# Miniprotein binders against q8gw64: the designs that were tried, part 27

Target 1, 233 residues: q8gw64
Amino acid sequence: SSSSQSLSFSSNSFSSQPESELLQALPSSKPKSPPLQLPWLIVGLGNPGKKYQGTRHNVGFEMVDALADAEGISMNTVNFKALFGKGVIGNIPIMLAKPQTFMNLSGESVGQIVSFYKIPLKQVLVVYDDLDLPFGKLRLLPKGGHGGHNGMRSIIDRLKGSRDFPRLRIGIGRPPGKMDTANFVLRQFNRQEQEELDHTFQTGLEAIRILLLEGFNKSATFVNTRKSMEQLS
Below, E stands for the ipSAE of ESMFold2; O stands for the ipSAE of OpenDDE; V2 stands for 0.75 times the mean of E and O plus 0.25 times the DockQ between their complexes.

## First folded at step 14 (miniprotein)

Design J43 (at its last look DockQ between E and O 0.21; V2 from the best seeds 0.00; counts 0 for: pae E 2.3 > 1.5, pTM E .638 < .8, other shape alone 3.18 > 2.5, unsure alone 67.454 < 70, SAP 72.392 > 70, placed apart)
Fold by OpenDDE base, look of step 14:
Structure J43 (fold): chain B 233 residues (1-233), chain A 101 residues (1-101)
Amino acid sequence: as target 1 above (233 residues)
Amino acid sequence: GSDELRQLLDEIKRLLEQGKVVIYVIVFTIPDEDQPEMRRDIAQAFADENVDIEVLVPETDKDGTVEMTFMIVAPSQEAFWEALDRIYQLLEDLEKRASDE
């Protein structure tokens, strides 16, 4: 009497959850027509070499490095007597440049970059130290003179006397007492000054993002209306 | 015209749907006489590349110059910058030849 045990295969009804819900969540991001935009050049001014690192006169380099780090742009290309990073902020191609010339020859590098990439001067932002601004104070201007700054003089001279390019000025203040200006700009920041500059760089990079994405007037309003930390104490 | 811009937008959409990065329109001015050479040099330089370069309708200026407008479609930002560097090198080489004639 062979008892045939009937294995009852319980048909687990896999409830097919409807595939319909996954298709709705693609945001129909209307392809924004790619803006007809030429590359921007953002130039930080400074002197090359370890002895100039962290000096007042190199704050333009530090601002470009802070922007490169914040945007994930590698500063690894060497050309036109500059160190470059090439990247994109939103839908805007950007070149970050640190001229590896001495400060007084910065125009040689900037002039070569502008000439090769045919960059309109309105899309050349120069970032540099300014003695006439309080420490940590930013100021964005659409144009102007060199103000005694040797790097800015070199750029203007190489650009055939043109002054019609934007500049982000970073305040380093005036030398204390009877200190010579040349010796003052070659002094390193102290720890407290560096901590204040880190906040200045965060404001500066946001100002550059606004300049690129929203235009000059919004960025200038954002920067030029802010008080420095020293004016809040 | 309006139809050309619509075709371009439809092509851009198709390329984005393919996972290509449509990055930028580059504009530079050259003599109108150099336009055929620049177009050939670009076509030759990018024939086997994964980068599509579309020359948009050039605007001719009254001074016998043409504004060259390029759409670069690249698989990455790196490929875009390499293509951009190559276009500006071709332009520099063209400008040198035209100055030696």
Scores: ipSAE 0.530, ipTM 0.756, lowest interface PAE 0.9, mean pLDDT 83
Fold by ESMFold2, look of step 14:
Structure J43 (fold): chain B 233 residues (1-233), chain A 101 residues (1-101)
Amino acid sequence: as target 1 above (233 residues)
Amino acid sequence: GSDELRQLLDEIKRLLEQGKVVIYVIVFTIPDEDQPEMRRDIAQAFADENVDIEVLVPETDKDGTVEMTFMIVAPSQEAFWEALDRIYQLLEDLEKRASDE
């Protein structure tokens, strides 16, 4: 981190760069241009097993499943202690992972993938349930703490305390009354909530596409300023 | 110069029109002195494969390392990932040889 207050005028000299001038002179009808990017890892968090299906704590699994379905990626392979899939989005290689550990051991899976593929942490997106966001609200953040989430704590611990990786938080609301958070996250979404989440997942898919193809800032602007289904209704 | 860049872009366009998977991947940074061995390992691993791998001209950083960029041309996403996984394995093998030497 540094503080800079100086304005620069050197940005106006772009015409002295022959490569940029050549790119600007290319025909407007171009083939799909391959980006120069390392593979991305997109992790959805949850607990394995039928008893956890549809629970609030597994909404990260559902987001990744929605992405996998939309991109035609099979999630049937077990590797790195995860249900693991590989594909491409707009010529960007992506890996999808649903750790099949318990939630509090998710870092074991993520760490193995990051180590093998040498993935820069800024290209590790973790998708998970968030008690501090209204139901159905999405938030994309470039870094941060675990916020009491056991899966995020496991990942941060395995990455040697690093918090410098993006996260897509999916709001599940707060427990009603005196219900504790542990019981609340294990409750299943009802039918209406699941229908509203389908819209949330579509927004999440687009946010991920923009993240991969256009960068973090554009994706964060898209998703963080968008009204949730609750706000639209 | 300009003609070389235009020729590259025309070739990429042609390959995409053939339905090939064409992806530039920056896979790793290695010591510059290891670059010839990595290029040899890639050439040997893919000599008889239906996947073309071009190692783009790297720039050597001030610390004596190079960031290697690969253009992988494959007939399918599956063949692309098989090739990319093999490149990651070749990198591991190179690192092991450097350690054992």
Scores: ipSAE 0.421, ipTM 0.702, lowest interface PAE 2.3, mean pLDDT 79
ESMFold2 (binder alone), look of step 14: mean pLDDT 67; pTM 0.559

Design J44 (at its last look DockQ between E and O 0.49; V2 from the best seeds 0.00; counts 0 for: pae E 2.1 > 1.5, pTM E .629 < .8, other shape alone 2.886 > 2.5)
Fold by ESMFold2, look of step 14:
Order: sequence, then structure tokens, then C-alpha cells
Structure J44 (fold): chain B 233 residues (1-233), chain A 83 residues (1-83)
Amino acid sequence: as target 1 above (233 residues)
Amino acid sequence: GSEVEYVIVFPIPDEDQPEMRRDIKQAFADENVDIESLTPETDKDGTVEMTFRITAPSQEAFWEALDRIYQLLEDLEKRASDE
């Protein structure tokens, strides 16, 4: 007997009035305790070294660099096998990491950071290239598999199979013709693609800010339902 | 403003919490950063968590304090594991 029934009365029950409802009625200028603020880790995936700079596979590095620049966070520190930066977004402590291990060993870096800072996995955002999304599209997911991405596989394996962490997928499109996917991800973006990615990165910055300040659902609605610039023109 | 206030939560076994509070108090005596240990109002499942309010004059000072708290926690965990 595997059958189950929905509990109909759970949507009709009254709970005691939440304390947040009272705070919404008060003037914002009065002193109040800050909300509970758990730290976040934001990881951009890529391969280290100049020969991989600007490749499609390194777009996760570029997204995190754009975030670091926008928030005034230095990424010059080397720690946890990563280029590592620390800052604050709207009173939320954040850590930015670009693992320097090579893509398929990214889990070694992420695992060390998560263990040291005791980061809840739901507050580990991983940003990476995605062959299954159109170029320049973003998708925010709360959990999932690796989708064949070796960096994501490494992270999931290092976290003992856990898939319960959010990801921001950056669409790089599919290879033209019969080009091999491994070769495609190692090609550099051209100038037109770089200009389009500037808009994509600005949308990603806003999605991350909404995620941290307003929650996953609002961020996912913002980024997952946006129409491309081409559809709006 | 010039002052940043945060509340963070660390799950620490009950028996280690007095030592952690003591270590923080000693480490931040006469610093320009105020660390206040908070406790939850109630325990739901017997879990006890330590919460800290960190008041610092800048983001840099805040992160330096927070990193030091994480290091104190790591050191405490190593002492507990060696026992």
C-alpha cells in the first residue's frame, strides 16, 4: 500500500499570528533586531589558467567576477584551493569562490569551504555553463543532478551524493553542426557573444541579490520567466 | 550605517557551549568589535544552537571577527575529537 491522500484541512487551519506580520505594520525607522542571517557560498565553475580564459566552460568564473566587481569584493586571496572573496550583500555575509583545481576536481574546493564555514547546502549556489539552455539564458534551480557537467559531478560526489543545493545555469547553446561538445565548451566567446553576456550577467546579479534578500521563489520567478531581449524587441 | 549587526547560528553540543562563549569573550576583550552570545528562546527537538550577534564598524572588521569565530570553533572541535 503505497497510496497517500492530500490533507485538505492544512490550507484552512489558523495558526497563531506570526511575529513578522506585526513588524510589517511598524515604522521602518524604529530599532529592530536584524533578521537571522546565515552565510552564503557562491561558486563559479571553470578551469584555471590563461588558455581557458574566456572559454564557454569558464562562464561561471565570469559570472562570479561580475558579481565581485559589482559588490566591491576582491578575488585575490587563494584559499581552499580557490580564488576566494568575502563580502556582504544587504547584511548577508557572502563568500565567492572560483575553484582552481580544474573542473572535474571542483568538489575538493567546495567541500573544504562548506566544512570549514559550516554552510547549509541550501545556501551553496553553484554557477556554471549549460549546453541544454539557449545562449544567454539563465535558469535557477533549487536542487538537481549534474546534467553531465563534470564540475557539478565533482561537487555532488564530494558532498556524498547530496543534490540539495541551488544552481544558476548559464546557457551557452549547442555546438554548431556536428562539432564535439568537449571542443565547443573550450572555444572562446566572440565579441557579439560577450556583449550579449553583459546583459545576461546583469540579470544574474539581480537574480542573486533577490535570492539572498527575498528568497528562492522570488528569484526563480524573476530569472526563470524572463523573456529574452530578442522576444521583447 | 557605519555599524553592521548580524545574528548567526552554529549548532554546537551543549557541553561545549560554555567553553566557546569563554573563548570568544577572551578573544574579543577590548576590541572595536562587540560579540554577544545569544540563545534560542526554546528547543524544539532537544537541539541546542549557539547564536552570535556581531557588531562591527565595517565589513572588513565584521569578516575578520567572523573568521576568528570560525577558527575558535574549529579549534574546539579538534580538542573534542582528540578526547
Scores: ipSAE 0.450, ipTM 0.742, lowest interface PAE 2.1, mean pLDDT 78
Fold by OpenDDE base, look of step 14:
Structure J44 (fold): chain B 233 residues (1-233), chain A 83 residues (1-83)
Amino acid sequence: as target 1 above (233 residues)
Amino acid sequence: GSEVEYVIVFPIPDEDQPEMRRDIKQAFADENVDIESLTPETDKDGTVEMTFRITAPSQEAFWEALDRIYQLLEDLEKRASDE
């Protein structure tokens, strides 16, 4: 009668305490609210129609077209008596406008856009031809008068006489000899003048980018300190 | 496209803000654009501004939404001028 002693192995139940992994809720860094953004309006001045294409008085349209092309903005919407395009430069909403009114009625279009979109006048850039600047020379100003320019007069008048909006002036020079100013501004650029203006538009485009992203003072320094191509020869 | 987010301010009278919030909520109820009404920071000039965060699937969708909001604002201003 062999007494088999059953060795009772006491299974020590290791109670694995569940390590409650305190999921430290990473402080949800609330994404810093994006900076307050108001739309900018960039207006080129000119006359509509094929007969005014490439004319001195339409250089404001050409600058806006060069900006639209470089930023991939389609200028295909007709609204507020303008040919219109909408886009973004960096994080800034921008509207590009070419008023399709006669030059002396440009203020009707600009006034409608500014009124509808509630745009602060400090965010209305007007680009236009200037007889008192040398050909191809850019000048950025924070404010001023119309300087005899009919489009700028119309805008100021429609904006209740306000002059406190930025302007990019593109030099077209003065009429040669005894030529009438009205006939001069309606002359097309020659090929050499157009090639120089294409370089002016690249500089103007960069000045607009600096204006939007880095502010007026940096853009004005960039534009107003540049020598014209004629001063580099 | 990449989602875009912008914060836009509208100069809307305090009296018209409840109606504008209703009209926006109704207009965008089924849209892929999120419009969050932010608490207005009191501007220095005492103008009560209505601030929105607009989140859109593209820049095009953002501009379409923005145009629609400005149209609702124009329609509201017109109603308030006819009363």
Scores: ipSAE 0.612, ipTM 0.811, lowest interface PAE 0.8, mean pLDDT 85
ESMFold2 (binder alone), look of step 14: mean pLDDT 76; pTM 0.676

Design J45 (at its last look DockQ between E and O 0.53; V2 from the best seeds 0.00; counts 0 for: pae E 1.9 > 1.5, pTM O .767 < .8)
Fold by ESMFold2, look of step 14:
Structure J45 (fold): chain B 233 residues (1-233), chain A 83 residues (1-83)
Amino acid sequence: as target 1 above (233 residues)
Amino acid sequence: GSEVEYPIVFTIPDEDQPEMRRDIKQAFADENVDIESLTPETDKDGTVEMTFRITAPSQEAFWEALDRIYQLLEDLEKRASDE
């Protein structure tokens, strides 16, 4: 009955390179100007209305709501056919949008925002449910097709067929048996799934902050190569 | 509020730069946003990128100014398309 485990040789001190030479004296003048920063649009996809709350198809709405809450951004404004919020993360202006069209018309909202704010497409992140990923898995991709997702199809069509915008895919798994995919995406997550999604959303928040502050490659490395501890039951 | 020190870039046709510079400065001034510097960059095929380094008294003031500036840019593009 031994409890003397030696699993804490070093606590959470930190793991960083010994870069003492980078702390050499700098010129004694005005602090260096921040790097050039351009605004971002982050879109969460879903269907409006209380009957779609908690459905798999609305997980993009939930991810953006989690981000808005974590960053203190109000999503109360209705504009561009979306619930719309504005804020700053670090020194980067961001816009958060939840199109209030139905899913298959999401491109009407996104297209209006992109056109008005002149947003470069590689700074348009779309967050949505993905049938091709296991439940709770995240993937960050720099571009791609719609994969049969009607919201993504709508956005690509409205952007004149362009696929050159990043997406954060949230895995919802596939329907069991012969269940129709349309019915599956409209089913609500059960309580245990909702609890697991809280962890997924925390990882998504970190991925988005890294994307904005450190760049796509670091965010993709964080999210896509993150090994989960898959253990036998 | 919380001050925001931030470079922001607007791309404007060369021929409209003086008028747009004046209007952008007014949009910032209306929201008490201080302009620390303005740096134009070389043309990209008939345009100029104007980098403003600003200090805003709050995120709300920052975004109110930006929204007005984006509306100015939209109006300019509409006028150009009508011509």
Scores: ipSAE 0.521, ipTM 0.812, lowest interface PAE 1.9, mean pLDDT 81
Fold by OpenDDE base, look of step 14:
Structure J45 (fold): chain B 233 residues (1-233), chain A 83 residues (1-83)
Amino acid sequence: as target 1 above (233 residues)
Amino acid sequence: GSEVEYPIVFTIPDEDQPEMRRDIKQAFADENVDIESLTPETDKDGTVEMTFRITAPSQEAFWEALDRIYQLLEDLEKRASDE
């Protein structure tokens, strides 16, 4: 009669206390509210219609078209007496406008856009042809007069005589010989002039990007310190 | 889609603030665009700076919302000038 002593192994139940991992809710750093961003208005100056396409006085339209193409902005909306496009560069809302008024009435369109969208004049960039700049030369200025330019006169007059808006001037040079200025600005560019302007538009586009993203002083330094192509030959 | 978020600021008379807030809320009630009204600041002339944050599913939806807000503001300014 072999008495098998059953060794009762007392299973010590280790009560694994659930470590309540206090998921310290990482303070959701509320994304810093993006800085207040008012829209920019970029206006190219020109005359509407096929007869003015590729003319010296329409170089402001060509610069806006080159910007629209590079940023994927469709210039297909007709509003405020302008051909209009809306988009974003980086985080900045932008409006591109080509006033479809006669050049001397460009201020009617620009004044309507500025009034409707409440745009600060420091955020109105006007791009236009300049006879007093060498061909293909860019100049960015924070303010100034109209310089005899009828579109710029119309804008200043509509903005109650204000001159405190930025402008990108595109040099078209002076008329050769005894040619009348009005006839000169209505001449089309030749192929060689157009090829040089395409390089000017790429520089102008980059200057506009710098203006929007990095501010006026950096853009003005970038544009105004560049030698014209004629000074590199 | 990448949500697009932009704060928009405009100034209106303090008296028009309740109407503008109502009109925005009504205009965007069924839209996929969120419009957060931030704390207004009162100017010394009796105007109020209203700040709205627009959150939209696209840039197109943002611009459509922005156009509607500025249209509501124009309509409000017109009513206030006709009284």
Scores: ipSAE 0.650, ipTM 0.832, lowest interface PAE 0.7, mean pLDDT 85
ESMFold2 (binder alone), look of step 14: mean pLDDT 74; pTM 0.654

Design J46 (at its last look DockQ between E and O 0.30; V2 from the best seeds 0.00; counts 0 for: pae E 3.9 > 1.5, pTM O .774 < .8)
Fold by OpenDDE base, look of step 14:
Structure J46 (fold): chain B 233 residues (1-233), chain A 80 residues (1-80)
Amino acid sequence: as target 1 above (233 residues)
Amino acid sequence: GSEVEYVIVFTIPDEDQPEMRRDIEQAFADENVDIESLTPETKDGTVEMTFRITAPSQEAFWEALDRIYQLLEDLEKRAS
């Protein structure tokens, strides 16, 4: 009587419950609409022509040229009695301008540019020489008078007496002794003065970048708290 | 170059808005620059027109922008 024990293998059917992969719909981050951009105008003040190159009164042109070179902006467009370069710093459209009028007529050019491109005066940066600042010293201001500067007078007058535009002032110092101011501003920098100005321009470039990307208050803090090289010796 | 996108705002008289829109649409119909007009906002007899400009380069963007500013100047001269 051989009792064949039938081993009933109970096949445990592992019902693999399908893990419903909750496809977390990645929130379709609608690309944030690009921030509203309005063009900036950066104006350097000076006189046109080879005679005025490297003169104290042309330091505003040199600052704009240094900015153009650093940002790869070609100063090749001639319009509105100015030489222009058009480009972008970060997400900010910028126009660089050197009025090709004499200094006392700079407002004619700047007024035409501002009118044509509908530029808000808060987005017009004027860069110019200042006798009341020590040599190589930068100062950023949100507004102000012309301080006796003929280019700044011409701009304010053409802008209907408005003074509510930013300005980057580059110190050229006062004339030595009894030298006439008009003759002093038309003198070329010496080699040592030019080498110091190259460092001033690098600081000015960074101040303009901060102004455009981070706003006026940060740029003004950056510029106005710096000691000149002469105050560090 | 890389494609660039900017949002630019123009303020014009409300009366000029239908003409300005037609002039822009006509000016850029065959261009490689896309100009999307966003919903304009009217205030105090002026319209804030917002444009999204998509261009194949920064140069193409500036050329398009210069053309829009020229159309605005030409419109202002016709109204005078």
Scores: ipSAE 0.533, ipTM 0.792, lowest interface PAE 1.0, mean pLDDT 85
Fold by ESMFold2, look of step 14:
Structure J46 (fold): chain B 233 residues (1-233), chain A 80 residues (1-80)
Amino acid sequence: as target 1 above (233 residues)
Amino acid sequence: GSEVEYVIVFTIPDEDQPEMRRDIEQAFADENVDIESLTPETKDGTVEMTFRITAPSQEAFWEALDRIYQLLEDLEKRAS
């Protein structure tokens, strides 16, 4: 139940224009600080309600719940049309959100949070189910389209078409045979699949921790080069 | 709990900096958050204010931050 806090990234440069360099010449009581720290928003996508618990489409909710549990962050506040929690990882302020608007309106929630907290889009991580990845595989990408995912479409639309925010994609595989994809994403994981996902969630937690503490490139290397449970068998 | 150092940045219109700086400093003070340093950088009519702070707890840090973000929201509504 205990946490240690520290400055996470090294950088002492603030110069970007001559005016900034002139201000840096003034004496201050402290040495130049490490890299600038802005709040992160981590969004897990899904549909609210008991009907959708445990479905493939709700795996983003489950990833964020796993993160919240691991970091001791309460998700019991309703705000911004979401179950919403605040905490820190290291010395990085973070917010966790599970939009409760139904999947295709997730952008309403994300947009409100981003506007209120002035969050740069590069520090908005969206976690969601992905039909184009093998079951249990993770992929961290810095930007992209919605890939037919209604929650991602909603977020992109609300952010005025911007695609320039990171995503952690959780592979759910493709439906067997000729099953409709809409039906497939609303099916429950079985017990064996859920047990395998626990490993996936632990990897995702580590990827998110590395993302916040060490940067995108190191996190992407960590998560994108790992083998899925399917590939390890 | 152990005191924790944070580095946080707020961007404010340059013409509002004196009032907003005082309000931000008061929000930190109200939660017993110490400001170790402040580095302003001005560009194109805005100032980027980098605060290095020491907070007595995560709760105090977030209480101050939520108040500061509310001040920024209120400024946006007034100045727009």
Scores: ipSAE 0.253, ipTM 0.686, lowest interface PAE 3.9, mean pLDDT 82
ESMFold2 (binder alone), look of step 14: mean pLDDT 83; pTM 0.765

Design J48 (at its last look DockQ between E and O 0.24; V2 from the best seeds 0.57)
Fold by OpenDDE base, look of step 18:
Structure J48 (fold): chain B 233 residues (1-233), chain A 83 residues (1-83)
Amino acid sequence: as target 1 above (233 residues)
Amino acid sequence: GSEVEYVITFKIPDEDQPEMRRDIKQAFADENVDIESLTPETDKDGTVTMTFRITAPSQEAFWEALDRIYQLLEDLEKRASDE
């Protein structure tokens, strides 16, 4: 009677408790509320019609056209007595406008656009010709008077005397000798003056991009510290 | 195009806020543009700052939606001035 002693192998079940990796829920950084984006209005000043094309008084239109071309914005919408283009620079919605009123009535157009789109005046950039700046010289200012400029006067008057909007001034210089100012601003640029203005427009484009993306102070520093081509010769 | 998202804001009288929200909701009910109303901020002067997130299939669709919102606002302001 052979007593087979059954050796009961006690299988120690190592219960490997899964270390519940406490996935520390990274504090869900509440997605920062998307930044408030208000449209910018960029207005070029000029007179409508072929006879005013390429004239000193229309350099504000040429700057807006150069911006439209560089940003791929089509200037094909007609509303508020202006020719419009709508687009985006980076993440900033922008409207480009060329008032199709006579220069002295530009405020009628600009006032309608600002009223309809509820644009804060700090986001209304006006680009225009300036007799008090040397030819091809840019100057960005946060505010100011009209300086005798009829388009700027019309805008300020329509904005109830407000002067607290940015302006990009493009120098056209003073009339030579005893030439009448009204006749001088209605003269076309010569080829050499136009070639210099094309460089001015490229600087103006970059200044507008900096204004929109990096703010007024950086753009004003960029523009107002640049020497004109004439100061490099 | 690529989908775009923008957040717009404008001020209206507090009394007009329910109508403006209704009119936006009705205008965009069947559109490919989503308009989320964010928390409004009430000012001490009796105006409310309305804030909307606009999600659109393109930049063109965003601008069309924006133009429509500002038209609804102009129409509302006109009605409120005729009363």
Scores: ipSAE 0.658, ipTM 0.859, lowest interface PAE 0.8, mean pLDDT 87
Fold by ESMFold2, look of step 14:
Structure J48 (fold): chain B 233 residues (1-233), chain A 83 residues (1-83)
Amino acid sequence: as target 1 above (233 residues)
Amino acid sequence: GSEVEYVITFKIPDEDQPEMRRDIKQAFADENVDIESLTPETDKDGTVTMTFRITAPSQEAFWEALDRIYQLLEDLEKRASDE
């Protein structure tokens, strides 16, 4: 079984067990750690279907799949127009979603999830491909615009124009020559690029774990100061 | 499992809050999730901040209880909206 991190210690005259019978008569216990705001949602963006597998535009899907695999979370349930999974990291319950709409309609899925679970937007992390970051580079930002990304535009629009949710941007490189951007994001990564992305995904997994367990600032410091493979060459 | 204190926020009409508290406790009990405390606070705009301290026997039990709670809140919200 997975180990769980305990956030509370009780040394008072009341053990944690007796208070269940006296819930209405007693105040909350004084836990060791601050209460955990629920819920959390992590969204990976992409296009559904085998022909889009391995494309630059689907790297958000790949990141969430890597997280699901590492944490033992099943992504086999279809709900909210998404492949959807639930699990726990430490003591933090999380939801993982891969919207199964077209990319430009991703907001339909995310909006339904956020509405149903009453999710504070600060706890909606969206993971997606970014043309303006060097290949394999990660950036964690607390808010922002869509940067021309159709999936992010869809989400912002569905959230009534709110930009106040964190994003993990995955650098996919730039189109060579005068190639059309839309065609570039639908191209497959080659073998070398996919092997290099495995390192990027491991860093992204660590960033997400730090975000959940230690907070945004520590995760942003970890992610945003790391070197990409391009910087190391 | 571990004992953890959680917070959720939502809006429902004031008259529905006693039933909501009982139903939340029942949702945890039905999944064998031990609830140590449940403390609601309602602000002036009607937003409820619910703090609860629990020990869950498994991730599945915890999520099943949470899903039931969110479905309850959605149903209460839809009832109020449709009136």
Scores: ipSAE 0.710, ipTM 0.886, lowest interface PAE 1.0, mean pLDDT 83
ESMFold2 (binder alone), look of step 14: mean pLDDT 80; pTM 0.725
OpenDDE base, look of step 14: ipSAE 0.625; ipTM 0.839
ESMFold2, look of step 18: ipSAE 0.703; ipTM 0.884
ESMFold2 (binder alone), look of step 18: mean pLDDT 79; pTM 0.719

